# VHH binders against SET domain-containing protein 9 (SETD9): the designs that were tried, part 3

Target 1, 299 residues: SET domain-containing protein 9 (SETD9), of Homo sapiens (Human) (q8ne22)
Amino acid sequence: MPGRLLRGLWQRWRRYKYRFVPWIALNLSHNPRTLRYVPEESKDKVISDEDVLGTLLKVFQALFLNDFNKQSEILSMLPESVKSKYQDLLAVEHQGVKLLENRHQQQSTFKPEEILYKTLGFSVAQATSSLISAGKGVFVTKGLVPKGAVVSMYPGTVYQKYEPIFFQSIGNPFIFRCLDGVLIDGNDKGISKVVYRSCNGRDRLGPLKMSDSTWLTSEIHNPLAVGQYVNNCSNDRAANVCYQEFDVPAVFPIELKQYLPNIAYSYDKQSPLRCVVLVALRDINQGEELFSNYYTIVS

## First folded at step 12 (VHH)

Design z5 (from x3 with M34I S35N T50D)
Fold by ESMFold2, look of step 12:
Structure z5 (fold): chain B 299 residues (1-299), chain A 120 residues (1-120)
Amino acid sequence: as target 1 above (299 residues)
Amino acid sequence: EVQLLESGGGEVQPGGSLRLSCAASGFTFSRYYINWYRQAPGKQREWVSDIYSGGSTNYAESVKGRFTISRDNAKNTLYLQMSSLRAEDTAVYYCAKQVYDSTGWPFEHWGQGTLVTVKP
């Protein structure tokens, strides 16, 4: 962590609070810096990066096919070889959908959380935490999560170690610190939300979205993108997931990037996009809340 | 070049057991999850089981409790132990590995398959 930066900013902020009369200054004094991080001793990976990639691509492809009727502009920009592969996959599922054609108002698509269940055998969602005063948590809503499964993704804007994150870090409990100092700002409100949206718009290529912005909304397209609401374990609640860092490879299906809930703060092609997934440490039953093992730093 | 070679298929009586093997080459076997699928005559190919790099396993409901998937990373070999076999288990069994084209698009690389016949 940048100790001298945090110390200097805290001393300067303390000096400023006597000069700031707006409620914004008072809000800053009550929201100290927090960082989520995983200790070095917990950095061992439960599953390979190759398994993480394979799982994400399997889920993202299923989400894309489910929403196929709304993807026509994207499909027109793809090579025919890729387009035909999706059409083949959809044709197999189309036979099942024909059973629903006679229900005039019946939709042919499923909700994203149902697609997750059909793809991985379980689904997750946020809800009020089982811990007193913890606010939101993340629960297994359907199915059983096997040990080693990718159950969630930590969304947010990704900052390299050398990049500034000053105002976004003040009073922000959703800053995740990777082992090498990369930071992910998973806050879906305030300036953090504005920054993510700006980067998302910056990187858009016509109809092609290079990241998922729907995790900032009430209608999430990638149901895995709720990891910022997974609470820390406690003496009474043992951890059942761990964080695992993953760099997105340079070769990635462009039409599936719309489901990546992360975007780099700067446009730097020399660094791969960092993502963080949550991986099950044991089998997790339907109805259980997810708890991770992380620490916070308070300035 | 990814290669998958299934073996161990044959004829068996109902209630019997069979162990299938899948020899893998051309990739770092220990880093990838591998699937078993099957295709009965006249039916679509269906997923049976998978095993992840960390050893975690999943099963289709139709085989849960009767089939056991395992892997030997030192031998680059995937196994499917089948017990309490039924007539509906008659199919060609395939192992499959996810692979990627030059755009990163995922598709399954299939083995040649091994026939399992459970007498009616």
Scores: ipSAE 0.452, ipTM 0.789, lowest interface PAE 2.7, mean pLDDT 81
Fold by OpenDDE, look of step 12:
Structure z5 (fold): chain B 299 residues (1-299), chain A 120 residues (1-120)
Amino acid sequence: as target 1 above (299 residues)
Amino acid sequence: EVQLLESGGGEVQPGGSLRLSCAASGFTFSRYYINWYRQAPGKQREWVSDIYSGGSTNYAESVKGRFTISRDNAKNTLYLQMSSLRAEDTAVYYCAKQVYDSTGWPFEHWGQGTLVTVKP
């Protein structure tokens, strides 16, 4: 009986070690490839915040248009000027499709991954990691990810450095730590899931969802919201993506917030919502697994 | 106010080369990705190329290997070097930047465009 328990623990450890911060820290000296060196002038950003925002808005707008028929309640809350803009976009899209397909085909809703592919030229999805016992990984499923592209988002509840995360952190391999001490709990199970849902419910404004909770389910609406499953690089697997912090600006369209896979733990409207995106360090081919650098050294 | 001004268009023979420029003003040029688009007569506008703030570049399949996008941040200028030009490359070429209105709505700001005509 004790042997099975130990084996189970060991198996869990094998999976956990790739995401366990203390273990990574202790092994940094032995795994130099886990470190990303960034010039001080770059402020640890591979791409500008504007580029990040542009990418996210492009994707989210495409998602919104794709499921436009489901957005009636949200649309009712928007100014007429905004509604008109979406209608214009739809009209253009339909004209383009008519020209291409001569088919009166009903606005076929595409899968989120398909929308991603159409929008960015590539798609990503979760699959079994190529690393032994690592569990899930994230792969480029279609297309080519160009260097500098946002390839994923790290979903989860965002905690300020002064906010308690004790219970959520126990045995949680999905805690991401930002440079400034902000924490993101990307766990889709247990207490973490409950906390996220609770916060999501809290921040809801009638029909307006202020965050995406679908990443907690099997049917994700934001196909980028899989970053928590990106494994850390190793000596054998070089990083092809890095984490980049991004604060959601105040001017972010309210109707598109439903696709943001992050929510603040505390109800503080004064602080920008922290997101973490994964950015490609190089071109990544179809079929490749994403691997991240965990630590960034600013030199 | 964001301003984009394309130049360098003209007539060229098949197989020829042309360099387009896009002068940018009204924003911190170095921080933004910029796009080239083109619109042929009677056709829809199509994406041609983009360059990220970090310098990474992408190309439409139709122009890959023939066109090169570059930027001079000091001059706030975007370039499109076109080589091995084909008749199908005939179009008005536009540079574009994503901008946001007062409501946070993203849209593309376009220049006036520059005409490229590839003919024998």
Scores: ipSAE 0.024, ipTM 0.465, lowest interface PAE 4.6, mean pLDDT 85
Fold by ESMFold2, look of step 14:
Structure z5 (fold): chain B 299 residues (1-299), chain A 120 residues (1-120)
Amino acid sequence: as target 1 above (299 residues)
Amino acid sequence: EVQLLESGGGEVQPGGSLRLSCAASGFTFSRYYINWYRQAPGKQREWVSDIYSGGSTNYAESVKGRFTISRDNAKNTLYLQMSSLRAEDTAVYYCAKQVYDSTGWPFEHWGQGTLVTVKP
């Protein structure tokens, strides 16, 4: 019964997406030009920033709504302009909570990987790499990944060119170098982990997290945030994904920022938050490991 | 203090073109992405376009192919080139930048707007 209520909630939310989130409306049509279009001025980009944003919002909204019973308390702490987006959902959720008052309060939810599959038609997860010497890798665990799909995100603390990373760069194979010199430290251990957690705590707005810290743990809430474990291609393993840079736009929903696996080192809000996604270069079958043609280690 | 000043609005015939400008001050313009919004009489504001610090652009479906956003970092100026204008494009156009209040909550800082009127 609760699952049916959640599906009804999803259907009603889907009808309102355009009205409440202008950016998401650009993705609702699934325009073939958008899916297969790469602008000439978009150097090293397979898909548009609009398509990346639409995919992330779709996944993050699905994750948020899957956990909505717990999220509704956080919404009460937000400005009315944000809460109004969810008034129908809040009304249904309150009715659903009332229907569950004669039960223990734990309500079952789908695992994040299941939400990913239901939302995008595929799931990915980290596991032992098919390359014995590589340690961990990332695999398509369910479904088929179509060419041009966003399959993963590169997590970590984001440093501008002038910001101090020395220290964290020593022996750190998880440093990603963006084309403009921005660095992302995707290491989930040691001082890198401590720095990310410190920045996450710094930017927290009461109970609302402004970034995802769960990629640092064994139970990740954003299943896309495994990109630091995607191995480079080799002679024996051709690349099937590429990295694509993405700046988080001004009108990004604040309640969904909790799923962004990146946070700026500096509290200075002079630049948009840089994220990096991994995009499929071809159709990728179930069971295949992801391999990229781009990996930069800061020495 | 962040300041945004729109200009370039006016009256134009259907199918015509206009170029809007947004002069920015009080922040390091080249580091930020900036939005264009519009508000038609009696309607809510709607997003039109944005441009990232690195030059990437996005457009609302209703203006894609007709409007082009650009920036000149040397002049701290954002532009919106509008072509093939229609009656439904009649609105006050605003540039906007995301800022945070003293508690860290995000909001948009708006310019004063510039009126575009497309005569039937």
Scores: ipSAE 0.000, ipTM 0.138, lowest interface PAE 17.1, mean pLDDT 74
Fold by OpenDDE, look of step 14:
Structure z5 (fold): chain B 299 residues (1-299), chain A 120 residues (1-120)
Amino acid sequence: as target 1 above (299 residues)
Amino acid sequence: EVQLLESGGGEVQPGGSLRLSCAASGFTFSRYYINWYRQAPGKQREWVSDIYSGGSTNYAESVKGRFTISRDNAKNTLYLQMSSLRAEDTAVYYCAKQVYDSTGWPFEHWGQGTLVTVKP
């Protein structure tokens, strides 16, 4: 009986070690490929914040338009000028389709992954990792990811450096640590899930969702919100993506916030919402698994 | 005021090449990613390519391997090198920058476009 429990624990550990930050940190010396070196004079950014924002807005707008029929309540809260803009955009999209396909007016809602593919030229999804006992991984499912592209977002509750995360951190392999000490809890289970949902509920403005909680479910609305499942690189598997921090600007379309897979633990209007995106370090082919270099060393 | 001006369009034979330019003004060109779109007659405008401020690029599947987007920050100019052109590439090509209106609404600022016609 004790042997089965130990085996189970060991198996869990084997899965966990690939995501467990302390373990990775302790083993960094043995895997130099897991380290990203950033010159002191350089910003720890592979792409500009503007590029990140542009990519996110492009994807989120596409998702919003695709889900337009579900957005009636949100639209009712928006200024008429904003509503009109979306209607115009939708009309343009429909006019193009009607001319080509005699098919009936049913706005065929595409899957989020399809929208991603149409928007960025590639799609990503979760699947069983190619690493033994790593559990889930993230793959390019369709298309080619070009170097420099945003390929994913790390979802989760965002904690400031001074905010307590003790209970959430216990046995949690999905805690991401930013350079400045900000933490993101990307766990979709247990107390982490509860906390995220609670915060999500807190920040909700009527029908306006101020964050995406669908990443906690099997029906993901933001196909990028799978970054917590990206495995770390190993000696055998070189990193093809890196983490990049991004602060959401104060000027962000309120109707698109529903696709942000991050929420602040504390309601602080003064602090920008921290997001972490994964950026391609090279071209990544269809079928490839994403592997990250988790740690950035500033030299 | 943001201004985008496309040029370089024309008639080409299938298999031919063409280089489009987009002159940009009214913003810090080097800080922004920029897009190419195209609209064929009777079709919807479709995304073609984008280039990041850092030089990274994306392409629609339909043009991948045939089109190359580039930028000259010193000249505030975006380029689209098109090769192996097909009839289906016939369209008005637009460069676009994402901007925000006074309400914080993101939208694309478009140039006037340049017509590319691929005719045997």
Scores: ipSAE 0.005, ipTM 0.275, lowest interface PAE 10.7, mean pLDDT 83

Design z6 (from y3 with Q98R)
Fold by ESMFold2, fold request of step 16:
Structure z6 (fold): chain B 299 residues (1-299), chain A 120 residues (1-120)
Amino acid sequence: as target 1 above (299 residues)
Amino acid sequence: EVQLLESGGGEVQPGGSLRLSCAASGFTFSRYYMSWYRQAPGKQREWVSDIYSGGSTNYAESVKGRFTISRDNAKNTLYLQMSSLRAEDTAVYYCAKRVYDSTGWPFEHWGQGTLVTVKP
């Protein structure tokens, strides 16, 4: 395990300060997405893409099963082979069709945060930050987060390098810049909210939702989708999570896309959907607030 | 083709220890999280523990502090060190890898299992 370099720590703080600068000031140049920033530490991934995918599908499957009574239209659109897999999972949990029918005619008995805890061994939620500037933060509310766990997802509309974001970027602290220039607008208010909802409605295929819009509301269905409220680290608050970019594979369970808190600005299936997860840099105890950095750390 | 072969099961006394191994082949072992599950007679399989590609671990509440999952990526081998064994730990133990079908749907690929019997 390579040790931390003092030069790397100093560059981390410089990038941290750069991130707080309003995007409009940095992107008003004639060619606003030509700025290249590739620090050495940001090229490393803490965990594999296979681990990220496996974790997300595990959580999304659990959320789908918990809300099964509301999924009948989606199930009717799925191949029989996929339906039988869900029937097998429910039969193992509830011992048959008769119990399944009775339970799924009632509303879900578990909140999404409880499903997250049962699935990953921890839960997170937004609350008033421990920082003096009384904004929102994200806390571990239950359980222990092990180093390398996917803790959260950064929600929002995904803009490719060549796509316009001028007015949404003015004074918008929720814009995340990926290493390759892809942007994610995680603002749940104003024009950003309207754009996300418009793209979500555009991409809907009958009962099949291609993204999660509930992160824009007070009752979120994907409890991981709170990453836009994770505060950046500072001299007084060391980072305990990092960002890790993830492209959704072309072969992805269509019924689980409803939990992806990201949507592409352009209706273009040429490139994969970009997601960003937050990954624990160390074990994180119950009650701790999450603090992020802007580069990848080798575990 | 993914293959998982468990070994190391047997009879132990209450309070005893046992180390299970799972030899893995047919995939890049170091890239994937791995799991242990167990199935007691007449019961459904239950999750025991996970280990991520980065080395971090999770445990079911019933085994925390008594079981330790580990991996040796050079030998493509997953381990479960079991201590302070109790009668309720009697089960067939399975290692598992998550796999995906042509539609991207996740399911578990199981080994054949190894029996652990804790004497009453």
Scores: ipSAE 0.012, ipTM 0.446, lowest interface PAE 8.3, mean pLDDT 78
Fold by OpenDDE, fold request of step 16:
Formats: sequence, structure tokens, C-alpha cells
Structure z6 (fold): chain B 299 residues (1-299), chain A 120 residues (1-120)
Amino acid sequence: as target 1 above (299 residues)
Amino acid sequence: EVQLLESGGGEVQPGGSLRLSCAASGFTFSRYYMSWYRQAPGKQREWVSDIYSGGSTNYAESVKGRFTISRDNAKNTLYLQMSSLRAEDTAVYYCAKRVYDSTGWPFEHWGQGTLVTVKP
């Protein structure tokens, strides 16, 4: 009986070590490829915030349009000017489809991954990692990811540096640490899930969802919200993506917030919502697994 | 003030090639993704291609494999290399920068456009 428990613990550790920050830190000398060196703080970002925002809005808008018929309650809360803009976009989309598809089948609803592919030229999804005992990984399922593209988002509850995360952090391999000390809990189970849902519920404004909680389920609405399953690179597997922090601007389409896979732990909205995106360091082919470099060292 | 000036348009035979340029000013060009649009006579303006600050590109299905978008940040210039041109590619081509309104809604700032005519 004790042997099975120990084996189980060992297996868990093997999975956990790839995401456990203290372990990674202790083994940095042995895994030089896990480090990203940047000469200046200003150059830490691979792409601009404007570009990140543009990409997210493009994807979120496409998702919203795809599910437009299901958004009636949200639409009812939006200004007429915004509604009109969406109607215009829909009209253009329908005209384009009519021109391309002699086929009468107005496929009005696609899967989120298909929307991602249509919008960005690639799609990503979770699957079993190619790394032994790593558990889940993230793969390019379709298309080519171009260098510099946002390929994923790290979902989860966002904690400020001064906020307590002690209980959530115990044995949690899905804690992401930002450069400024902000933490994101990307665990989709246990207390982490409960906390996220609670915060999500707290911030809900009637029919308006102010964050995405679907990443906690099997039916995800934002196909980018899988970044917590991206494994760290190794000496054998070079990183093809990096983490990049992004603060959501105060001015953000309210109807698109439903696709943001992050929520602030505290209600105090004085601080912008922190998101973390994964950005491609090179072109990534269909079928490739994503591997990240975790640590950025500013020299 | 944001300024976009398209150039390089003209007449070309089917199967020919043309390179469009867009000179950008009034903003930090390197920080923004840029787009090409086109408008054929009697038709609505349609999206052609995007290039992001990090170099990522995207294309409309109608131009994939034939058009290449690129940028020179040092010159604040956006390019569209067009090859295997077809009659249906005849349009005024516009360079665009994305901007956001007070609600965060994205919209494009356009140049004056440059005419491309594909004729036998």
C-alpha cells in the first residue's frame, strides 16, 4: 500500500516539476533554455500592447458574431450604435459567404476552434503532451502559427502582490508569476475553480458576463484560454512561445469581456485586469506542441 | 495627425505583379498592426490582409498565396506585393491603421487609396 502511494506522489511530482517555479529556479543552471534574456525591460514584450489588444478584439469579435443569435440578452443592453456596427459586420460576412459558397447552407455557427482558424489562420487545442508524465499540452491543431502571433491566453484568477494566495498555491502547478509579482491561478479544479467562479459571479452584471468561466469546463468559448497547459521547454525541446503580460485597457467592449479568461480576486477595480498571453517566438507548424520559456532575465 | 499615403497602383495584365506601398506618419508605426483593404467598383470594401507588429500576417482567402504583406518599420512603410493578378483584383486599394472609439470598438483609419486595374 505505501509503495503505490509513493509511486503516485512521484508521478505527480514528475508532472508538477515542469510547472513548479521553485523547482525550476533550482534547476535553472541545468536548463538554460528555459531562460529568456532581455537586455532592457522595455524589450521584454515581443509584440506591442496595441497588437495584443487588436488580436484579442479580432478573435473575440469573431466569436461574438459566430454566436450572435445567442447574444440577444447582451445585445439588449448595448447602445444602438454598437448593435448597428455588429449588424453591419454580419451583413458583410453573409455577403462574403454567399459569394464563396454556392452552397445554400448558411452554416451560421462554427466551433470556437474553427472561428480561431478563420480569424487567425491557425487553431490550438489541448491534448496529451509529448513529454513523458507531463499530462496535458497545447498543440497547433490546424494551420500555421506565424512568429509574433498571440497563440494562447493564460486563464485564471488574478492576485495582486499583496493579496493572499496561500491556500490556493499549495501544490498548485498552475500558478503563474508575473514580473511585478502579480499572480495568476490557472488551476481549473478544486478551490481555485471555486474562487474563480465566485469572483466571476460577483462581477456579473445581469446578462453581461464580465469574464469567461467556460475555460473551467469542457465547452470552452474562448479557444485561446488554454495557456495553463503549455509546458515549459527543456534542453530537448526548445521554446517556441513566450509569456507576455498585458493589461486590459479600461476602455474595452463590454460585450466582449465575456471572453476574457481572467478575473481579479479583489473587487477593487482601480487596477487594470492583468492578462498573460503566449506569443510565438517562431513559426509553428500544424501538429507541433507549444513549449514556453518561463523565466525572463533582464540583464 | 495620422496620415496614410498609398502608392504603386496602375494597370497590369492578368497574371502580372504589382507592389503597393503605404507611407505612414503621425504615429509610432512599429507598434501597430496594419491592414490592406480594397474596394472594387460597385462593391463594398473588403479586407485583404493584416500584418502585426510582431510580423504575423493574415490574408483573405481570395488572395492567399498570391499576395504578400510586409512592413519596413525603419521607413514607416507598409507593402503589398501582388502576384498572379486577376481581373477580380481590380479595385482601389487602401492602407489602414486600426483605431478605437470611446467604447473600445475597433475601426480603421484609411488612406486615399491607390487604383489597381487588371486588364488584358
Scores: ipSAE 0.413, ipTM 0.759, lowest interface PAE 1.8, mean pLDDT 86
Fold by OpenDDE, fold request of step 16:
Structure z6 (fold): chain B 299 residues (1-299), chain A 120 residues (1-120)
Amino acid sequence: as target 1 above (299 residues)
Amino acid sequence: EVQLLESGGGEVQPGGSLRLSCAASGFTFSRYYMSWYRQAPGKQREWVSDIYSGGSTNYAESVKGRFTISRDNAKNTLYLQMSSLRAEDTAVYYCAKRVYDSTGWPFEHWGQGTLVTVKP
């Protein structure tokens, strides 16, 4: 009986070692490609915050429009001016479809991945990793990911450097560490899940969801919110994406916050919400698995 | 104030080439991805191409391999090199910047456009 448990633990370890920071750190010498080297004079960010924001808003707006009929409660909380803007967008979309498809306006709701594809020209999804024993990975399912594109988001509870994360961090391979010490717990199981849900509930404003919790379920509403399953690169698998930190601006459409897969552990309205996106380092073809460079070294 | 001024449009024969320019002002051009759109007569405006702040590019399938988007950040200018032009490419071409209103609502700021006519 103890042997099976140990084997199970070992198997789990093998699956998560590629995401586990301490393991990565210990094996850095053996995996030089895991490191991203940034020239001292260069900005650490591959793309601008404006590009990140633009991409996210584009995707989120498209998702919102796709599910517009399900957003009645949220819409009721929005100013008429905002409602009107959405109506205008819908009208344009329907006119375009009518022109292309003489077919009856069945407002066909698309899957989130399909919306992503329609919006960005590519889609991503979780699947079994090509790495042996790595478990899940993230793949480009459709289209071509262009270099510089936001390809995913790292979901999870955001902890400031001074906030307690000790218990959540034990044995948790889904802890992401930002450059400034901010931590994101991207674990969709156990205590991490409970904490995220709790915070999500805390921040909810009636019908307005202030974060996405669907990444914790099988029915993901934000198809980008799969970044925690992106495996680290190795000597055999070069990185094709990198992590980039992004602070959500204070001015953000409230109705679109429901798609943000991050939530602050502490309720501090004064601090911007930290998100981490994955950005393509090169063109990535359909069918390719995403591999990240976890560490950025400024030289 | 954000300003976008398209130029370079005109008449061209099928198979010909044109280069469009968009002069940008009123914002830090280098920080923003930029887009080209076009609107044919009687049709809806359609996306043509994007270029990210880092210089990466994306294209609509209809123009892929024929059009090239580029930017000169020093000149605050966006370009669209069009080759192998077809009658179907006849449209008013617009350069666009993503902007946000006071509520964070995203929308595109457009120039006045430049007309491209592909005719024998």
Scores: ipSAE 0.237, ipTM 0.667, lowest interface PAE 2.4, mean pLDDT 85
Fold by OpenDDE, look of step 12:
Structure z6 (fold): chain B 299 residues (1-299), chain A 120 residues (1-120)
Amino acid sequence: as target 1 above (299 residues)
Amino acid sequence: EVQLLESGGGEVQPGGSLRLSCAASGFTFSRYYMSWYRQAPGKQREWVSDIYSGGSTNYAESVKGRFTISRDNAKNTLYLQMSSLRAEDTAVYYCAKRVYDSTGWPFEHWGQGTLVTVKP
């Protein structure tokens, strides 16, 4: 009996070590590639907040349009001016498709991954990691990821520095720590899942979802919301993506918030919603696994 | 005020090449992704290409492999290198910056455009 428990623990550890912050910190000396060096004069951000926002809105809008027929309740809550804008976009898309595919009016709903590919020129998805015992990883499934592209989002509940995360942190390899101490719990199981769902329910405004909870399920609506499964780089596997923090602006289309895979733990929305995106450090080819650098050193 | 000034348009034979430029002012050019659009006579304006601040590029399928978008941040200039031009590429080409209204709705600020005519 003790042997099975130990084996189980060992197996868990093998998976956990790639995401366990203390372990990474202790092994930094042995794994220099886990560090991102940023010149002191350089901004830590690889791309501008404007580009992040632009990318997210582009993807979210595309997703919204793809599922337009399912958005009737949400649309009913929107001003006529906004509805009209969406209708205009749809009209343009239909004209384009009619010209190309002679295909009838059936608004073919595409899979989120396909929408991502159509929108950004590449797609990403979860699969078994190439790292032994690492469990899940994230791969480029189609297309070429260009350097500087947003390739993923780190989903989860966002905690301020002063907010308690003790119980959620126990044995949780999916805690992401921002530079300013903000924490994101990207665990899709157990207490973390319950907390996220609870907060999601709390913030819901009738038919308007203020965050995406589908990343907790097998049917994700935001294909970018897989960043928690990106493994850390090693000496053998160089990082090809980095984490970048992004605060959601106060002015954000309310109908597109349903695709934000983050939610604040606190109800007090005085602080902007923190998101973390993964940004490509180089061109990444189809079939490549994403690997992140965990630590940024300002030199 | 955001200003975009396109140049480099003209007449070219099929298979030829042309380079368009867009001079940008009134904003921090290096922080923003930029786009090229085109509008053929009697057709709707269509997206051609994007370039992000980080250098990422996207292309419409119709121009992929033939057009190259680039930027010089020091010069606040956006470029579109066009090669293997076709008759169907005939259009007014517009440089665009994405902006957002008070609701967060994205829309494009356009220049005056430059005419590209591909004819034998």
Scores: ipSAE 0.380, ipTM 0.729, lowest interface PAE 1.5, mean pLDDT 86

